# Designs tried in a protein design chat: VHH binders against Uncharacterized protein AF_1994. Part 5

Target 1, 207 residues: Uncharacterized protein AF_1994, of Archaeoglobus fulgidus (o28285)
Amino acid sequence: SVTVGHTTVYYTNVPDAKAEVLAGYLQEEFGFTSDTDILLSMSGNEYEVRIPSSYSSPSEVEESFKVYFALLASRVSEEVFFGSPVKLVLVTHQNDELFAVKNQYSFEKAGRVFVYFKGVDREQAFNLANYLESLVGENYDWDVIFEQSEGVYHVVPFVGINDASELTPEMENSYQSMATELEDVLGGDVVVHLVNFEGYEVAAFEG

## First folded at step 10 (VHH)

Design D9T (from DPP with S104T)
Fold by ESMFold2, look of step 10:
Structure D9T (fold): chain B 207 residues (1-207), chain A 120 residues (1-120)
Amino acid sequence: as target 1 above (207 residues)
Amino acid sequence: QGQLVESGGGLVQPGGSLRLSCADAGDPFSSYYMAWYRQAPGKERELVARITSGDSTNYADFVKGRFTISRDNAKSTLYLQMNSLKPEDTAMYYCARVRYPGSTFGTDYWGQGTRVTVSA
């Protein structure tokens, strides 16, 4: 096993160095203050990471946490395992499975702007991340999904409102301006879709 | 986009009032909820109040109408007005940027806190 801070990773069929990187990554991400045991294994090309929690049943896991956990799987895949397939499993302290996700996106970042992308080039994802960081600075936490379909770029930032009734004129102006500017940045038609922390769309802005 | 800095704590008698402030609470693209948490000695940190970018608010049950969360976007400042203070409100109070509310770990950015002491 390997320990960083309060995070201990017990691992099978995984190099020591990757287990150590995982331990450090999860210690930083979760800030564990009590000793926490992570189980890491690999079968074929897929890493499985089992992360204990204080939840006692699947119904206790909030929808917003499931969204976060799914995005985290993509970050762990890219930052710890160099893009390899990853399954994150949320478990009880008795190692009973509560919820599991697999990485679904590639990942790029600029500062703390995190771009989760599929179906677009990494260079464009990096251009998007850099553009967004230029608007907000390097310490602004922002998760954004980035996809392309039928010749249209879909940029999907997560926002801190619950539903469309909370959309303010200031938000409308800011995101309309962004949608318009992104057509130049990405070189094509853009729709910006605002999603709440449960993953539901609350507004859309055509560039 | 910066360090959250809380202020306005202090020593207050039961029944008194305080207004906490949190500087650098700006959110130009509304990517956060904002929140106040507190931690008393020997207890876990707990939510006091949360506000969305659309000004919808939620309060912990123990608040019972005594506290009000608000913000001033022009000043990039978050507030907690605390009235009818009780000794059990004694704690370190933290301003936070919150994403994915309900998470038991990992998603919040915290300030350094301001101390509130309520004693006779």
Scores: ipSAE 0.645, ipTM 0.826, lowest interface PAE 1.1, mean pLDDT 90
Fold by ESMFold2 at other seeds, look of step 10:
Structure D9T (fold): chain B 207 residues (1-207), chain A 120 residues (1-120)
Amino acid sequence: as target 1 above (207 residues)
Amino acid sequence: QGQLVESGGGLVQPGGSLRLSCADAGDPFSSYYMAWYRQAPGKERELVARITSGDSTNYADFVKGRFTISRDNAKSTLYLQMNSLKPEDTAMYYCARVRYPGSTFGTDYWGQGTRVTVSA
């Protein structure tokens, strides 16, 4: 096993160095203050990471946490395992499965703007991340999904409102301006889709 | 991590009121909730209240209508109005930026806190 801070990773079929990187990554991500045991294994080409929680049943796991956990799977895949397939499993302290996700996106960042992408090149995802960081600064926390389908760029920022009834004129103006600017930045048609922390679209803005 | 500054704590008698303030750098694209947490000695931090960028609010059960979270966007300031204070409200109170509510282990930013003491 390997320990960083309060995070201990017990692993099989994984190099020591990757287990240590995972331990450090999860310690930083979760900020564990109590000793926490992570199980890491590899079967075929897929890494499985089992992360304990205080939840006692699947119905206790909030939809917003499931959204976060799914994004985390993509970050762990990219940042720890060089893009390899990753399955994150949320478990009880008795190691009973509560919820599992697999990585679905590649990942790029600028400051704390995090871009989860598919169907576009990494250079484009990095350029999007840099553009967004230029608007908000290096210490602004922002998760954004970025993909292209049928000739249209789809930029999907997560926002801190519950539903469309909470949209303010300031939000509408800011995001409409961004959608318009992004057509120049990305060189094509753009739709910006706002999603809440449960993953539901609350608004869309065409560039 | 050092971008949030709480103020307004102090010593108060049972039944009294305090208004906490939290200065924030701003949220130009509405990418997070704001929240107040508290921590009494020897206890875990617990949510007191949170507010969305659209001013929708959520309160912990123990609040029972005594506290109100609010925000003034022009001043980039978050407030917690605390009324009918009880000795069990004695704690450090923290302002926080919150994403994906239901996870306390994410990338939330917390201030250094302001102390509230309600004399028995």
Scores: ipSAE 0.624, ipTM 0.803, lowest interface PAE 1.0, mean pLDDT 89
Fold by ESMFold2, look of step 11:
Structure D9T (fold): chain B 207 residues (1-207), chain A 120 residues (1-120)
Amino acid sequence: as target 1 above (207 residues)
Amino acid sequence: QGQLVESGGGLVQPGGSLRLSCADAGDPFSSYYMAWYRQAPGKERELVARITSGDSTNYADFVKGRFTISRDNAKSTLYLQMNSLKPEDTAMYYCARVRYPGSTFGTDYWGQGTRVTVSA
């Protein structure tokens, strides 16, 4: 086993070095202040990471947490396991499974703007991340999904409103301007889809 | 662009009022909620109130209409108006940027806090 701060990783069929990186990554991500035991294993070419929580049943797990956990799987895959398949499993203190996800995206960042991408080149994801950081600065936390399908770039920022009724004229203007500018930055047609923290679209802006 | 700065705490008599303020560097693309949390010594932090970028609010049950969260976007300032204060409200109060609300792991960034003491 390997310990960083309050995070201890117990592992099988995984190199010591990767377990150490995982322990440090999760300690920093979650900021555990109580001793927490993480289980790490590999079967085939997929890493499994079991993370305990204070939830006692699947129905207690909020939709917003499930969205966060899914994004985390992509970050862990890229940052710890160099893009290898990862399954994150949320468990009780008794190791009973509550919720599981697999990484769906590749990952790029600029400052604290995190871009989760699929179907686009990493260079384009890097261009998007840098552009967004130029608007908000290096200390602005922002999760953004980025895909291309049928010749259109889909840029999907997470936003702090619950539904379309909360959209202000100022938000509309800002995001319409961003959608238009992104067509130059990305070199093609763009739609910006705003999603709430439960993953539901609340607005869309064509470039 | 980074630090949250709380102010307005102090010593107050039961039944009194305080207004807490939080200076934020701004949320130019509405990417998070703002919240007030509190923590008494030896207890866990607990949500007091939360506000979305569209001004929808949620309050902890113990608030019972005594506190009001609000925001002045022109001043980039979040407020918590606290009325009818009780000794149980004694705690350190924190302004926070919150993503993925309701999550055990969802709160992202905290200010340094301002102390509120309600004497008997």
Scores: ipSAE 0.638, ipTM 0.821, lowest interface PAE 1.1, mean pLDDT 90
Fold by ESMFold2 at other seeds, look of step 11:
Structure D9T (fold): chain B 207 residues (1-207), chain A 120 residues (1-120)
Amino acid sequence: as target 1 above (207 residues)
Amino acid sequence: QGQLVESGGGLVQPGGSLRLSCADAGDPFSSYYMAWYRQAPGKERELVARITSGDSTNYADFVKGRFTISRDNAKSTLYLQMNSLKPEDTAMYYCARVRYPGSTFGTDYWGQGTRVTVSA
């Protein structure tokens, strides 16, 4: 096993160095202050990471946490396992499975602007991340999904409102300006889709 | 985004009022909820109030009706108006940026806190 801070990773069929990176990554991500045991294994070509929680049943897991957990799977895949397939499993303290996700995106960042991308190349994802960081600075937390389909770039920032009724004129103006500018940055047609923390779209802006 | 800096704490008698402020609470693209948490000595941090970028609010049961969360976007400042204070409100109060709200620690960013003491 390997320990970083309060995070101990018990592992099978995985190099020591990767287990240590995982331990450090999860210690930083979750900030555990109590000793926490993570199980790491590899079956076939997929890493499985089992993360304990205080939840007692699947119905207790909030939709917003499930969204976060899914994004985390893509970050762990990219930053710990070099893009390898990853399954994150949320478990009880008795190791009973509550919820599981697999990585769906590649990942790029600028500062704390995190871009989860599919169907676009990494250079474009980095260009998007850099553009967004230039607007907000390196310490602004922002999760953004980035895809291309049917000749259109889809930029999907997560936002701190519950539904469309909370959309302010200031948000509309800011995001419309961003959608328009992104056509130059990305070199094509752009739609910006705002999603709430439960993953529901609350607005869209065409460039 | 600057460091969140809380102020306005102090010593008050039961029934008194305080207004807490949190500087550098700007959110130009509305990527956060903002929140106040508190931690009494020897206890876990707990949510006091949360506000969305659209001004929807959520309050813990223990503070409903006595506290009001608000923000002033022009000043990039978050507030907590605390009225009818009780000894059990004694705690360190923290301003926070919150994403993906739930019952686990996630992506919250915390200030250093301001102390509120309500005498017996």
Scores: ipSAE 0.624, ipTM 0.818, lowest interface PAE 1.2, mean pLDDT 90

Design PA (from PP with P101A)
Fold by ESMFold2 at other seeds, look of step 10:
Structure PA (fold): chain B 207 residues (1-207), chain A 120 residues (1-120)
Amino acid sequence: as target 1 above (207 residues)
Amino acid sequence: QGQLVESGGGLVQPGGSLRLSCADAGSPFSSYYMAWYRQAPGKERELVARITSGDSTNYADFVKGRFTISRDNAKSTLYLQMNSLKPEDTAMYYCARVRYAGSSFGTDYWGQGTRVTVSA
């Protein structure tokens, strides 16, 4: 096993160096203050990472956490395992499965703008990340999903409002301007979909 | 767009009041909640109050009614008004940009904190 801070990774069929990187990554990500045991294994070409939690049943896992956990799987795949398939499993302290996800996206970033992308080139994701960072600065946390469907680019930023009733005229104007500008940046038709942290769409803006 | 800088902490008697401030430039894109967290010695950080970009508020059960979170957009400042302070409110208080509904996990951006001590 390897330990970084309070995070200990027990692993089978993976190199020591990857287990150590994972331990450091999860220690930084979760900030564990109590000793926490992570199980890491590989079966076929897929890494499995089992992460314990204080949840005691699947019904306790909030939708917002599931959204976060799904995005984390893509970051772990890219940042720790060089884009390899990853399954993250949320477990109880007794290692009972609560929720599992597989990485769905590739990952690109600029500053603290994180772009999770599928069906688009990494260069386009890089251009999107840099454009968004130019709007908000390098210390602005922003998770954005980016994909293409039927010739249309779909840009899906997460927003800190609960529902459509909280959408302000300033937000509407800013996101409409973004949708219009992104058609030039990405070279095609764009729809910007605002989602709340439970993953529900609250508005959409066509470029 | 800038750093989070907390202020307004200090030593106060039980039953007293403090007003914490946090400089936060905000953004028209509204990609996060603003929140106050606290951490008592030997304990984990815990949510105190949260405010959305639309000014909806949410409070931890233990502080509701005694504390008020608010924003002043003209000054780019987040506030926590703390009244009726108790010794158990003694902690380091942090301003944070928070995503994902206050789950136990996440990638929040935190200030350095301001100390609040409530003692007789």
Scores: ipSAE 0.459, ipTM 0.701, lowest interface PAE 1.8, mean pLDDT 88
Fold by ESMFold2, look of step 11:
Structure PA (fold): chain B 207 residues (1-207), chain A 120 residues (1-120)
Amino acid sequence: as target 1 above (207 residues)
Amino acid sequence: QGQLVESGGGLVQPGGSLRLSCADAGSPFSSYYMAWYRQAPGKERELVARITSGDSTNYADFVKGRFTISRDNAKSTLYLQMNSLKPEDTAMYYCARVRYAGSSFGTDYWGQGTRVTVSA
């Protein structure tokens, strides 16, 4: 096994170095203050990472955590396992499965702006991440989904409002300006879709 | 944006008041909620109050009616007005940026905290 901080990874069929990178990554991501045992294995070409929690049943897992966990799978795939397939499994302290996800996106970042992308070039995802970081700064946490469909770029930032009734004039103006500027940054038509932390769209802005 | 910095803690008698402050630059893009958590010695951290970017608030049952969460965007500051303080409110108080799932994991960004002591 290998330990970084409070995170210990027990691993099978995985090189020591990758287990150590995973331990460091999860320690930084979760900031565990109590000892936490992670199980890591590889079967075929897919890595499986089992992460314990204090939940006792699947119904206790919040919808917003499921969204987060799905995005985390893409980050782990890219940053720890060089884009290899990853399955993250949320478990009880007894290792009973509560929820599982597989990586669905590629991943780029600038500072702490995280861009999860599909159907677009990595260079465009990098350009988007850098643009967004220029707006909010290096230490601003922001998850954004980025896709292209039928000639239109879809930029999907997560926001801390529950529904459309909470949209402020400041947010409206800021996101409309962003949608307009992104057409130059990305070189095409853009729609910015604001989503809440459960993944439901609350507003949209055309460039 | 810099670290979250809490202030305003101290020693107060039961029935007294304190106002906690947290410096946070925020953003017009509003990628998180703001919250206050507390942790008493030997206990787990617990949510005290949460505020969305649209000023929707939520309070733990133990604090409703006594505490008020608010923010001042012009000063980039989050507040917790604490009235009618009780000895059981003694704890370290933290401001936090909260996004996904509540306090079940260390997924949120936390300040260093400010101590509140309510002593009869």
Scores: ipSAE 0.470, ipTM 0.737, lowest interface PAE 1.9, mean pLDDT 88

## First folded at step 11 (VHH; from PA with S56R)

Design PA6R
Fold by ESMFold2, look of step 12:
Structure PA6R (fold): chain B 207 residues (1-207), chain A 120 residues (1-120)
Amino acid sequence: as target 1 above (207 residues)
Amino acid sequence: QGQLVESGGGLVQPGGSLRLSCADAGSPFSSYYMAWYRQAPGKERELVARITSGDRTNYADFVKGRFTISRDNAKSTLYLQMNSLKPEDTAMYYCARVRYAGSSFGTDYWGQGTRVTVSA
């Protein structure tokens, strides 16, 4: 096993160095203050990471945490395992499965803006990340999904409102301007979809 | 990230009031919820109040009706008005930028905290 801070990774079929990187990554990501045991294994070409939690049943896991956990799988895949397939499993302290996700996106970043992309090329994801960082600065976290379907770029920033009734005129103006500017940045038709942290769309803006 | 700076804590008698402030509590492009959390010695941090970028609020049951969360977007400042304070409200109070709430895992970013002590 390997320990970084309060995070101990017990592993099989994985090099020591990778387990140590994972331990450090999860310690930084979760900020564990109590000793936490992570199980890491590889079967075939897929890494499995079992992460304990204080949840006692699947129904206790908030929808917003499931969204976060799914995005985390993509970050772990790229930052720890060089893009290899990853399955994250949320478990009880008794190692009973509560929720599992597999990485579904590739990942680019600029500052603290994280772009999770599928069906678009990495250069465009990089251009999007840099554009968004130019708007908010290097000090602010922002998760954004980016994909293309039917000839349209879909840019999906997560936002801190629950539903459409919370939109302000200032938000509408800011995101309409973004949608328009992104057509030049990405070189095509753009729709910006605002989603809440449970993953539900609350507004859309066409460029 | 810009550092969140809490202020307004102190010693107060039961039944008293305090207003906590959090500087640099901006949410560019409305990308965060903002929240107040508290932590008493030997206890887990717990949510006190949350506010969306559209000013929708949520309160923990134990403080509902006594506390009010608010924000001033022009000043990038978050507030917690605390009335009818009780000894069990004694804790460190933290301002936070919050995404993806979860009972096992905290928020993305925390301030340093301000101490509130309620003592006869």
Scores: ipSAE 0.404, ipTM 0.724, lowest interface PAE 2.8, mean pLDDT 88
Fold by ESMFold2 at other seeds, look of step 12:
Structure PA6R (fold): chain B 207 residues (1-207), chain A 120 residues (1-120)
Amino acid sequence: as target 1 above (207 residues)
Amino acid sequence: QGQLVESGGGLVQPGGSLRLSCADAGSPFSSYYMAWYRQAPGKERELVARITSGDRTNYADFVKGRFTISRDNAKSTLYLQMNSLKPEDTAMYYCARVRYAGSSFGTDYWGQGTRVTVSA
């Protein structure tokens, strides 16, 4: 096993160096202050990372945490395992599975703007990340999904409102302006889809 | 703005009141909630109150109507009005940017904190 801070990774079929990188990454990401045991294995070509929690049943896991966990899988895949397939499994202290996700996206960033992308070039994802960072500054936390389908770029920023009733005219104007500007930045048709932290769309803006 | 700055802590007697403030730049993009957390000596941090960018609020059960979270967007300031303070409210109080409910993992950005001490 290998330990960084309070994070200990027990691993099979994985090199020591990768287990150590994972331990450091999860210690930094989760900020564990109590000793936490992570299980890491490889089955086929997929890494499996089992992360314990104090949840006792699947119904206790908040929808917003599931959204976060899914994005984390993509970051772990790219940051720790060089883009390899990753399955993250949330478990009880008895190692019973509560929730599992696989990485769905590639990952790019500028400052603390994190862009999770699929079907789009990494250069375009970086252009999106840089554009968004230019609007909000390098220390502004922002998760954004970025895809292209049927000739349209779909930009999906997560927002800190729960539903459409919380939208203000200022928010609408700002996101409409962003959607319009992104058509130049990305070089094509753009729709900006605002989603809340539970993954529900609350508004959309065509460029 | 990247840094959160809390103020307004101090020493009060039981039954007293304090108003905590947290400076944070507003954003029309609304990419996070704001919250107050606290950490008593030897204890884990715990949520006190949360407010969305649309001013929807949520409180920990122990608050029992004694505290009120609010925001003044014109001043880019978050507040926590604390009334009927008890010795068990003694803690370091932090404002935070929060993006995923129920998560204390890597989604939170914390200020340095302001100390509240309720004597006796």
Scores: ipSAE 0.423, ipTM 0.708, lowest interface PAE 2.2, mean pLDDT 88

